# Designs tried in a protein design chat: VH-VL binders against Ubiquitin carboxyl-terminal hydrolase 19 (USP19). Part 19

Target 1, 103 residues: Ubiquitin carboxyl-terminal hydrolase 19 (USP19), of Homo sapiens (Human) (o94966r282to384)
Amino acid sequence: LAFVKNDSYEKGPDSVVVHVYVKEICRDTSRVLFREQDFTLIFQTRDGNFLRLHPGCGPHTTFRWQVKLRNLIEPEQCTFCFTASRIDICLRKRQSQRWGGLE
Short names: E, the ipSAE of ESMFold2; O, the ipSAE of OpenDDE; V2, 0.75 times the mean of E and O plus 0.25 times the DockQ between their complexes.

## First folded at step 9 (VH-VL; framework fv_reozalimab_arm2)

Design x1 (from w5 with heavy chain S31L; at its last look DockQ between E and O 0.87; V2 from the best seeds 0.00; counts 0 for: pae E 6.2 > 2)
Fold by ESMFold2, look of step 9:
Parts: C-alpha cells; sequence; structure tokens
Structure x1 (fold): chain C 103 residues (1-103), chain A 122 residues (1-122), chain B 110 residues (1-110)
C-alpha cells in the first residue's frame, strides 16, 4: 500500500508513537493488529482524495498497511486511537533502548 | 496472559444441536478473529470457520456451510459455535483459537482453548 | 482435511537433526504463508512456526521452518525427548477459501 503519510518519534525510553494521517476512517471497520515486531493498520476510508490515489478502490475497500519494526514490542501493551485527522499508535518497547528509527 | 476457556463436555443425540462457548481474556477481544477447529478421535485437525468480533462477519468452511453458526458477544468476550443436525461422525474435540488474519495469505492460530469433547450417540 | 501431504511418521534419536516435509499446491503453500503446529499427546495444538519461518516467543531456536515452491519443511536440531509429538503444517487455500492442515506426522524420539 502506497501514499500512507506518517511520522513517528520515541517517547521516553519505553515507547514509540506513530502518527498515521488518514482522514475519514470508518471506525466500525478499522483496527490495528500488533505482533512482536510489526503492526498492521487495517482500515476503510471515505476520503475521496485518498481513494483517488488508489484506482479501483472505493469506500468498502479494506486497506492494509503493515510496518516491520526495528526492534521488539510487547503486543498486548500497545494501543491505538482514532482522532479527527489521524490514527495515533503507541508501541511499548520490549527492551528500554533507543531505536534510532521506526523500521 | 492470553487465555481461551471453553465450555464443558457434551453428550448429544443424532439430529440435535450443540453450542460451545469460548471465553477470551488477556487481550482486546473484538480486534482478533476466533476460529473453530475440530479433531475426531485419532484424526487430524479440521478448520470449521471463524469470526472477527468487531465486524461481526463469520466465514465458514464449505463442508460446514448451512450447519454451523459462529457468533461473538463483545460484552462478555465470548465466541460461540453452534453445530446443528448432529451425526455420529461429528463426535470430536472442538477447539477455539485466536486467529491472526489479514487477506488470504496470513492466517494462523496463536492461542488455543483447551478443547470441548462432543459425543454424538444414540 | 488432509489437503496438504505429510508422511505419517518419522523418528530420530536425541541430539540428531530431523526434517519434516509438507507438500501442497499453488493454491495453498505456493501462494500463502505456511504455519506449523505441535500437538503433544492429550493436549491442544500449539503454534510453533508462523509465516514460513518465524518463531513465536517461547519456541526454542532449534525449531526452524522453510518453504520452496509448493513444499515446506520443519527442521528440529538437537532433538530432545520432549519433542515427541504430532506436527501439522497448515496454510490458507485460495481455491477452497479456507484454512487447510496436513494430515499430521507423528515424531518419535528413540
Amino acid sequence: as target 1 above (103 residues)
Amino acid sequence: QVQLVQSGAEVKKPGSSVKVSCKASGYTFELYAISWVRQAPGQGLEWMGGIIPIFGTANYAQKFQGRVTITADKSTSTAYMELSSLRSEDTAVYYCARTYEFGDSEYYFDYWGQGTTVTVSS
Amino acid sequence: QSVLTQPPSASGTPGQRVTISCSGSSSNIGSNYVNWYQQLPGTAPKLLIYDNNYRPSGVPDRFSGSKSGTSASLAISGLQSEDEADYYCAAWDDSLSGYVFGGGIKLTVL
């Protein structure tokens, strides 16, 4: 999957915060799944500008965006929430160490 | 931490139905699929179907379509499998399993319930 | 269902390396990730390998998986008595729109 705008930063020794900029996410059909070294955002959106970047897709298309992480996380301690303009993902590091990057 | 606890053993007559429960704990229930897998005595594993609780969408193996109903109750973190029109060949251990799934290429069971024995006899 | 083919049994002695094979088709192993499950006698299955060759936390590194074409293999190095179990390969099958298991292979440690 192309054209998913995002940024991230390390929040103290134990966390990484990821911002994913997708508008008009359908909260009833969207979620984030966590594994020991990746996360996957599964979503639908009604944002016309996003959909125009993906020919053949519509509001009922299920998109998948997976990020393979530089280091291990604790999947059951990771969280996410949808805000007005983005998805905020909080990754709990397994080891307190600086990553120097998300991937 | 992650646990799946199933309801107890059942003895049923042919033609009746059985409903097995699977209570999940230690994770966000509605976000991960739950699948049902059975194993007849001395036999291998057979996938029956699954459900993603947040979407309420169930999928079924073609062999069981029309006889099996898989549901989930988000408020109790419990999945259910109901098998109708029971026959003696439905005698098996029935497992629930937490499913990591996306699309048609990533699908596997990372945590399993203890199993529920269902015996169908006259 | 035994859509995937496994030999019914295998054996080895402690300390040896054993490989367990699994044969499928383009609609399952050829297109989709292979997973492996271990089932100790009288217990529920346990995930051993996912996505062809990844180990969940807690699975010893002497277990490894690989895939080539429509076939997959599970290797167990440094075989131990507690490795005596049934082993199942599994994958999604595109043609059946369902998850399929191999018939299982009983590994005995002599």
Scores: ipSAE 0.053, ipTM 0.754, lowest interface PAE 6.2, mean pLDDT 90
Fold by OpenDDE, look of step 9:
Structure x1 (fold): chain C 103 residues (1-103), chain A 122 residues (1-122), chain B 110 residues (1-110)
Amino acid sequence: as target 1 above (103 residues)
Amino acid sequence: QVQLVQSGAEVKKPGSSVKVSCKASGYTFELYAISWVRQAPGQGLEWMGGIIPIFGTANYAQKFQGRVTITADKSTSTAYMELSSLRSEDTAVYYCARTYEFGDSEYYFDYWGQGTTVTVSS
Amino acid sequence: QSVLTQPPSASGTPGQRVTISCSGSSSNIGSNYVNWYQQLPGTAPKLLIYDNNYRPSGVPDRFSGSKSGTSASLAISGLQSEDEADYYCAAWDDSLSGYVFGGGIKLTVL
């Protein structure tokens, strides 16, 4: 998966929040994995708009979106949550510094 | 911090079964795979299989298929490995390990339990 | 007998650079990421290198990994006494549909 619609902002000096805009994500088969230098979103979705952009894929297709980060994070202090229309990923910075972007 | 704490040593007779537990803490248990790796005395490491708790499905090394069962209890953050029809060559230290897994290309163990010694003797 | 092949032993003196080799095939090292584990005497293995050449937090930069073709190498610079341990390479094997280890190499610091 090359690209997923997303945006991000720095929340205070120690965190970055990433919004991933995919609807109807299956919470039971979706997850985010964190490492020091990247995170990987693994998900399934019933979002018709998203699936139309990916021919041959369906609601049981597992998608992967990996983001290599510009700066280091604390993997075990990172979190994510699902909403009806997006995934919110909260990245905990290893060092309190301005990133200027994810990648 | 991430910790994996395994059950105590076992002594078993040939033909019996053993079930080893691995309690995880310090992270979201259901999201990360747990694998089992054993090491016979003076020998190398051998992968047995793994499970992703949120999915509940396990994969196994061909060598152990039909004889090993790996399960996970999300309510207690505990993974289990049951090995049946025990033989003397099953004598080994058995490790659980948190597994970073995506497909087949990326697969490794970043945290390990302390190991459980299983001795099979008549 | 291990799917991945490692020399059984290696040695070096403190401060020396030591290289540990790992040979595989197109179905494992040739196709998938290589990982390295360190096992000190009487302890559980520890992840040393993942995805060919990345170090987990806490692993000194004197440890480095590389991969070329169906072979991989672990380099230890500035060898220290505490580096005396067993080292295992590992990778997923597509033909076996399973994770495989090298036979392990015992590194002695003289």
Scores: ipSAE 0.765, ipTM 0.934, lowest interface PAE 0.7, mean pLDDT 95
ESMFold2 (binder alone), look of step 9: mean pLDDT 92; pTM 0.947

Design x2 (from w5 with heavy chain T28I S31V; at its last look DockQ between E and O 0.85; V2 from the best seeds 0.00; counts 0 for: pae E 5.4 > 2, grease 19.3 > 18.9)
Fold by ESMFold2, look of step 9:
Structure x2 (fold): chain C 103 residues (1-103), chain A 122 residues (1-122), chain B 110 residues (1-110)
Amino acid sequence: as target 1 above (103 residues)
Amino acid sequence: QVQLVQSGAEVKKPGSSVKVSCKASGYIFEVYAISWVRQAPGQGLEWMGGIIPIFGTANYAQKFQGRVTITADKSTSTAYMELSSLRSEDTAVYYCARTYEFGDSEYYFDYWGQGTTVTVSS
Amino acid sequence: QSVLTQPPSASGTPGQRVTISCSGSSSNIGSNYVNWYQQLPGTAPKLLIYDNNYRPSGVPDRFSGSKSGTSASLAISGLQSEDEADYYCAAWDDSLSGYVFGGGIKLTVL
């Protein structure tokens, strides 16, 4: 999936925070799945600007965005939160070490 | 720790229905799918269907379409499977399983309930 | 008459390597990931291999999976007596719009 704006930073020794900039996410139909070395954002959005970048898609389309991670996480300790303008994803590192990058 | 705890064994007459519960804990319930898989005595595994609780819609194996209803209650983190018009061949152990589902090609069960024995006789 | 075909049984001695096969079609194994489940006697199944060849945390490295075309294999090296169990392959089937299992292979460790 193209055109998913994002950034990330390391928060202390044990976490990585990822911001995914997708507006108007349908919170009741969207979710994040975590595995040992990836996460997948599954979402629907009403944001017209995003939808115009994806011909043939509409508010009912389910989009999937997966990120392969540089290091291992603890999937059951990871969290996510939807806000009006983005998704905040907090990854719990398996080992307390600097990654130097998300992927 | 992820746990799936199922309701107790049931003995049923042909023509009746059964509703099995599966209470989940240790993860975000509504985000992962829950599938139901049964196993008749001495036989293999058979997928019946599943539900992603946040979406609220279920899918069913063609064999069970019309007889199975799968639901989820997000407030109690509990999934249910109801099988109607029971026959003796429905005697089986019924498992719930947490399902990783991504796209059309990734579908597998990473945590399983302990199973619920349903016996249909007489 | 499962959609995925497995031999009904296999056997080996401790320390031996065994390979368990699973045969499908273009609508299942040919297009979709294969997963493997282990079922010890009297217990619920357990995920052993996912996405063809990945091993979840806690599964010993003597278990490995592979896929070629419409067929898949589970290899068990260094057989141990606790490996005696039923083994199921599984995959999503596009034609059936459903998840299908093999008939299961009873592995006996002699």
Scores: ipSAE 0.168, ipTM 0.791, lowest interface PAE 5.4, mean pLDDT 91
Fold by OpenDDE, look of step 9:
Structure x2 (fold): chain C 103 residues (1-103), chain A 122 residues (1-122), chain B 110 residues (1-110)
Amino acid sequence: as target 1 above (103 residues)
Amino acid sequence: QVQLVQSGAEVKKPGSSVKVSCKASGYIFEVYAISWVRQAPGQGLEWMGGIIPIFGTANYAQKFQGRVTITADKSTSTAYMELSSLRSEDTAVYYCARTYEFGDSEYYFDYWGQGTTVTVSS
Amino acid sequence: QSVLTQPPSASGTPGQRVTISCSGSSSNIGSNYVNWYQQLPGTAPKLLIYDNNYRPSGVPDRFSGSKSGTSASLAISGLQSEDEADYYCAAWDDSLSGYVFGGGIKLTVL
């Protein structure tokens, strides 16, 4: 998966919040894995708009979106949550510094 | 900090079963796989299988299929490995390990339990 | 008998550069990432290198990994006494549909 619609903003000096805009994500089969220099979103979705952009894929297709970060994070202090319309990923910075972007 | 704490040593008779527990803490338990690896005395490491708690389905090494059962309890953040029809050659230290897993190409153990010694003798 | 092949032992003197080899096949090292584990005497294994050449936090940069074809190598520069341990290479094997380890190599610091 090359690209997923997303945006991000720095929340205070120690965190970055990433919004991933995919609807109807299956919470039971979706997850985010965190490492020091990247995070990986693994998910399934029933979002018709999303699936139309990916021919041959369906609601049981597992998608992967990996983002290599320009700065280090604390993996075990990162969190994620699902909403009806997006996934919110909260990244904890290892060092309090301005990133200027994810990648 | 990530911690995996395993149950205590076991002494078993041939033909019996053993169930080892692995309590995890310091991370989101349900989204990271847990694998089991054993090591016989003076021997190398041997992968037995693993489970992703949120999925609830385990995969096993061919050698142990039908004899090993790996489970996970999300409510207690605990993984289990049950090995049946025990033999003397099952005598080993059994480790649980948090597993970074995506597909088959990326698969490794970044945190390990302290190990559980299982001795099988008549 | 291990799917991945490692020499049984290696040795070096403090400050020396030591290289540990790991030989596999197209179904494991040839197709999947290689990982390395260090096991000190009487302890659980520790992740040393993942995805061929990445170091987890806390692993000194004197440890490095590389992969070429169906073989992988772990290099230890500036060998120290505390590096005396067993070292295992590992990778997923597509033909076995399972994770496989090398036989392990015992590294002695003289």
Scores: ipSAE 0.840, ipTM 0.947, lowest interface PAE 0.6, mean pLDDT 95
ESMFold2 (binder alone), look of step 9: mean pLDDT 93; pTM 0.952

Design x3 (from w5 with heavy chain T28F S31T; at its last look DockQ between E and O 0.90; V2 from the best seeds 0.00; counts 0 for: pae E 6.8 > 2, grease 19.4 > 18.9)
Fold by OpenDDE, look of step 9:
Structure x3 (fold): chain C 103 residues (1-103), chain A 122 residues (1-122), chain B 110 residues (1-110)
Amino acid sequence: as target 1 above (103 residues)
Amino acid sequence: QVQLVQSGAEVKKPGSSVKVSCKASGYFFETYAISWVRQAPGQGLEWMGGIIPIFGTANYAQKFQGRVTITADKSTSTAYMELSSLRSEDTAVYYCARTYEFGDSEYYFDYWGQGTTVTVSS
Amino acid sequence: QSVLTQPPSASGTPGQRVTISCSGSSSNIGSNYVNWYQQLPGTAPKLLIYDNNYRPSGVPDRFSGSKSGTSASLAISGLQSEDEADYYCAAWDDSLSGYVFGGGIKLTVL
C-alpha cells in the first residue's frame, strides 16, 4: 500500500497525532505496530470508496501501510483508536522536539 | 516495560499432554503476535508456531502440525501452548516470545519469556 | 540438520573483530530478512539484529549485520568477555511456511 489519506499535527511538546482517513475499519482485524523509527498500520475495511481504488481487493483483504518517521518514538507509549471515519494514532516522541512533519 | 512471564516447570509421562502459559504485560497484548520456540538440552532453537491474539488463529511449523495448539486469551493477556502425545524428544525449554510480524518477509522476536522446562520421562 | 547453516564454534581475543556466517537458500535468506539472536549461558535468547542490519535499542553499535544473496553475516567489533555466548541467525522460509533458525554458533572469548 503506497498511500493512505492522512494528516498529522503535533500535540504538545512530546506527541504527534496521525489521522488516517479510512471508513468502516474492521476493529477485530486491524492493528498498529510501533517501532522506534516507524509504525505500521495493518487493516481491513468495507469502505467502498477505498476498495474501488484497489482493484482485486475486497473487505477481507489485509492492507499494510508503513510510515518511516523522521524522528524517534517510544513504541510502548504509542496508542491508536478507531472512530467511525478514521484511525487516530498517537505517537510519543522520544525527544521533545519539533518534527516539522511526519516523514 | 514489556514482560513475558511463563508457567513453571513440568514433568510429564510419554503420551500425555502439557499446556504452558505465557502472561504478557507492558504492551497492547492483542495487537502483537506471540510465538513459541523450544530448545532441547544442548541443542539449537526451534520455532513451533505463533498466534496474533486479535485474530485468534495460529500458524504452526509443519513438524508440529496436529500435535500443538496455540491459543490466546485477550482478557488475561495470556498465550498458551499445548503439546500432546508427548515423547522423550519433546524434553526441552519452551519459550514464548513477542513477535513482530509484517507479512512473511519481516518476522522476529523482540521480547522473550524466561522459558519453561518440560521433561518427558517414563 | 538446521535449515540455515552456521559453523559450530568461533573464537577471538578481547578487542578483536570476529565475523559469524550464516548460509541459507533462495526460500529463506534469499527472499526474507535475516535476524540474529544472542543467548548467554543459562538465559533466554535476546534479539541482537533484525531486518538484516538494524539494532534494537540497547544493542551496542559494535554489533552489525549484513546480507548478500543467500548468506548473512554478524560482525562483532571490539570483542568483550561478555560477548561469549551462542549466536543464532534466523529467517522466514517461504517453502516451509515457517520460521527457521541456524544451528547456532558458540563464540568463545579467549
Scores: ipSAE 0.824, ipTM 0.944, lowest interface PAE 0.6, mean pLDDT 95
Fold by ESMFold2, look of step 9:
Structure x3 (fold): chain C 103 residues (1-103), chain A 122 residues (1-122), chain B 110 residues (1-110)
Amino acid sequence: as target 1 above (103 residues)
Amino acid sequence: QVQLVQSGAEVKKPGSSVKVSCKASGYFFETYAISWVRQAPGQGLEWMGGIIPIFGTANYAQKFQGRVTITADKSTSTAYMELSSLRSEDTAVYYCARTYEFGDSEYYFDYWGQGTTVTVSS
Amino acid sequence: QSVLTQPPSASGTPGQRVTISCSGSSSNIGSNYVNWYQQLPGTAPKLLIYDNNYRPSGVPDRFSGSKSGTSASLAISGLQSEDEADYYCAAWDDSLSGYVFGGGIKLTVL
C-alpha cells in the first residue's frame, strides 16, 4: 500500500495515539487488528484523491496498512475510533516507557 | 482477559440439528474472526468454518458446505454454529476459537472456548 | 487421513531435545504460515507457535518452530514432564480454501 498520511504522539507513560488521515472511510468494512508488536489497518475509502493515487483501485478495494512498532503493546487493551476525517488508534504500552517514535 | 464460553453438552438423534453458541468477552468482538473446530473421540482437530462478525460473511470447509451455518450476533457478542442432518460420525467436541485472519496465508486460533460435546446416537 | 502428515507418537526423557515433524504440500505449508497447537489431556487446544516461529506471550522459549519447503518442525529443548501432550501443526490450504491440521502427535515423556 502507498503512503498513508499519519502522525502519532505519546499520551502519558502508558499510551501512544496514532492519527491516520483517510477521508470517506467506510466504517462498516474497516477495522484494526492488534498484535504484540504491530497493528494493521484494513479499510475501504471513497475519497477520490486517495483512489487517484492508486491506479486500478476503487471504492470497493480493500487496502491494508501494517505498522511494525518500536516496542511491545497489550493488544487487548488497544482501541480504535473513527472520526469524520481520520482514524484514531490508541496503543497501550506493555511497559511504561518513552518510545521516542512509533516505529 | 479474553474468554469464549460455549453452551452445554447435547445428545441428539440422527437426522436432527444442533446449534452451539459461543459468547465472547474481553475484546472487540467485531474485529476478530470466530472459527469452529471439532474433534471426534480419539481423533484430531477438524476446521469447520468461520465468520468475521463485522462483515457477517461466513466461510465453510468444503466437507460441511450445505450442512453447517455459522452466524454472529454483534449485539450480544455471540457466535453460533448449527449443524444439520446429524449422523453418528458427527459425535465430537465442538470448539469455537478466536481467529487472527489477514491476507492469503495468516490464519490461526489464539483463544479457544471450553468445547461442547455433541453426541449423536440411535 | 490428514492433509498434513505427522507421525502418531514420539517420546523423550527429561532434558532431551525432541523434534516433531509435519509434512504438507505446496498448497499449504509451502505457501502459507505454519502454526502449532498443544493439547493437554482433557483440555482445549492452546496456540503454541504462530507464523512459523513466533511464540505467544507465556510460551517458554524452549519451544521453537521452523519450516523448510513443504515441511515444518517443532523443537522442544530441555524436555519436561509437563510437555506430555498432543501436538498439532496447521496451515491454510489454498487448494481446499480451508484450514488444515495434522493428525496430531502424542508426545510421551518417559
Scores: ipSAE 0.048, ipTM 0.754, lowest interface PAE 6.8, mean pLDDT 89
ESMFold2 (binder alone), look of step 9: mean pLDDT 93; pTM 0.954

Design x4 (from w5 with heavy chain S31L I54K; at its last look DockQ between E and O 0.70; V2 from the best seeds 0.00; counts 0 for: pae E 9.6 > 2)
Fold by OpenDDE, look of step 9:
Structure x4 (fold): chain C 103 residues (1-103), chain A 122 residues (1-122), chain B 110 residues (1-110)
Amino acid sequence: as target 1 above (103 residues)
Amino acid sequence: QVQLVQSGAEVKKPGSSVKVSCKASGYTFELYAISWVRQAPGQGLEWMGGIIPKFGTANYAQKFQGRVTITADKSTSTAYMELSSLRSEDTAVYYCARTYEFGDSEYYFDYWGQGTTVTVSS
Amino acid sequence: QSVLTQPPSASGTPGQRVTISCSGSSSNIGSNYVNWYQQLPGTAPKLLIYDNNYRPSGVPDRFSGSKSGTSASLAISGLQSEDEADYYCAAWDDSLSGYVFGGGIKLTVL
């Protein structure tokens, strides 16, 4: 998976929040993995708009989206949560510094 | 910090079963796979299998298929490895390890338990 | 006997650069990432290198990994006495549908 619609903003000096815009994510089969220099969103979705953009895929297809970060994070202090229309990923910075972007 | 604490040493008779536990802490247990790796005395490392606690789905090395069972309890953040029909050649140190799994191409163990010695003898 | 092949032993003097090899096939090293583990005497293994050439936090930059074709290599620069240990290469094997290790190499610091 090359690209997923997303945006991000810096929340205070120590965190970056990433919004991933995919609807109807299956919470039971989806997760985010964190490393020092990247995170990986692994998910399934029933979002018809998303699936139309991926021919041959369906609601049981497992998608993977990896983002290489320009700065380091604390993997075990990062979190994520699901909403009806998006996934919110909260990245904990290893160092308090402005990023200017994810990648 | 991430920690994996395993159960104590076991001494077993041939033909019996052993169940080793691995309690995880310092991270979200259900999200990361747990694998089991053993090492016979003076020998190398051997992968046995792994499980993703969130899904409860385990995969096993062909060598141990049908003889090993790997499970996970999300409520206690504990993974288990049960090996049945024990033989003398099963004598080894058994390790649990947190596993990074991104498809099959990326698969590795970034944190390890302290190991559990299992001795099988008549 | 191990799916991945490593020489059984290597040695070096303090300050020396040492390179240890790992030979595999198209179904493992040829198609999947290689990882390296360090095991000090009487201890559990420790992740040293992942995804061919990345270092986890806390691993000195004098350790480096590389991969070419069906072979991988671990280089240790500025060898120290504390580096005396067993080193294992590892990778997923598509044909076996499982994780495989090298036989391990015992590194002695003279």
Scores: ipSAE 0.852, ipTM 0.948, lowest interface PAE 0.6, mean pLDDT 95
Fold by ESMFold2, look of step 9:
Structure x4 (fold): chain C 103 residues (1-103), chain A 122 residues (1-122), chain B 110 residues (1-110)
Amino acid sequence: as target 1 above (103 residues)
Amino acid sequence: QVQLVQSGAEVKKPGSSVKVSCKASGYTFELYAISWVRQAPGQGLEWMGGIIPKFGTANYAQKFQGRVTITADKSTSTAYMELSSLRSEDTAVYYCARTYEFGDSEYYFDYWGQGTTVTVSS
Amino acid sequence: QSVLTQPPSASGTPGQRVTISCSGSSSNIGSNYVNWYQQLPGTAPKLLIYDNNYRPSGVPDRFSGSKSGTSASLAISGLQSEDEADYYCAAWDDSLSGYVFGGGIKLTVL
């Protein structure tokens, strides 16, 4: 999946925060799944700007955005939250170390 | 710690049904699919179907459509598989297994239950 | 018959490299990720390789996976006695709308 605006930063030695900028997410059908070295955002959105960038897609389309991570995480300690304008994802690092990048 | 704990062994007569439970713990139950996979004695693995508890939608392998019912109870974090019209060839170990995603090219089972032996005889 | 084809058995000696094959079609391995499961005698299967070539935590790096076209391979380097098990390839099949396993291959460590 292309055109998913995002950024990330390391929050202390133990966490990485990822911001995913998608509006109008359908919270009832959307989720983030965590694995030992990746996460996948599964979502539907009504945001017309996002949908216009993806020919053949609409509010009924299930989008999947996976990020393969540079280092290991603790999946059960990772969290996510939908806010008014984005999704905030907090990754708990398995080892306290600087990653120097998300992927 | 992710854990899937299944109900105990069952002995059944032909023509009856069996319902196997799978109790999940250590993760957010409703967000991950649970599938059922069986293995006849000395044979390979066979996928039966699965369910995503948050959405309640079950998907079934074509071979089992009409005979299998897969459900989930979010309040107890428990999935169930019921197989009806049992025959001797349904004798097998039945496993529940977790996947992060159901019905997709990234589909795989990262955690498995211990298995439930179902014997169909006489 | 299994949708994915694996030879029924393979063998090797300690320290050897063994390659286990899995053959499918465009509707499964050709279009979808391949996963591998290890099943030790008397136990539930265990995820060994996911998404063609990734290892879960706790799986030694001597296990590696690959795929080409409609075929997949699991390589085991530095073979050890504890590797004696059944190995299954698996993938989603678009035509069947279902998950399919290979028939399994019994690996014997001599």
Scores: ipSAE 0.006, ipTM 0.693, lowest interface PAE 9.6, mean pLDDT 88
ESMFold2 (binder alone), look of step 9: mean pLDDT 92; pTM 0.946

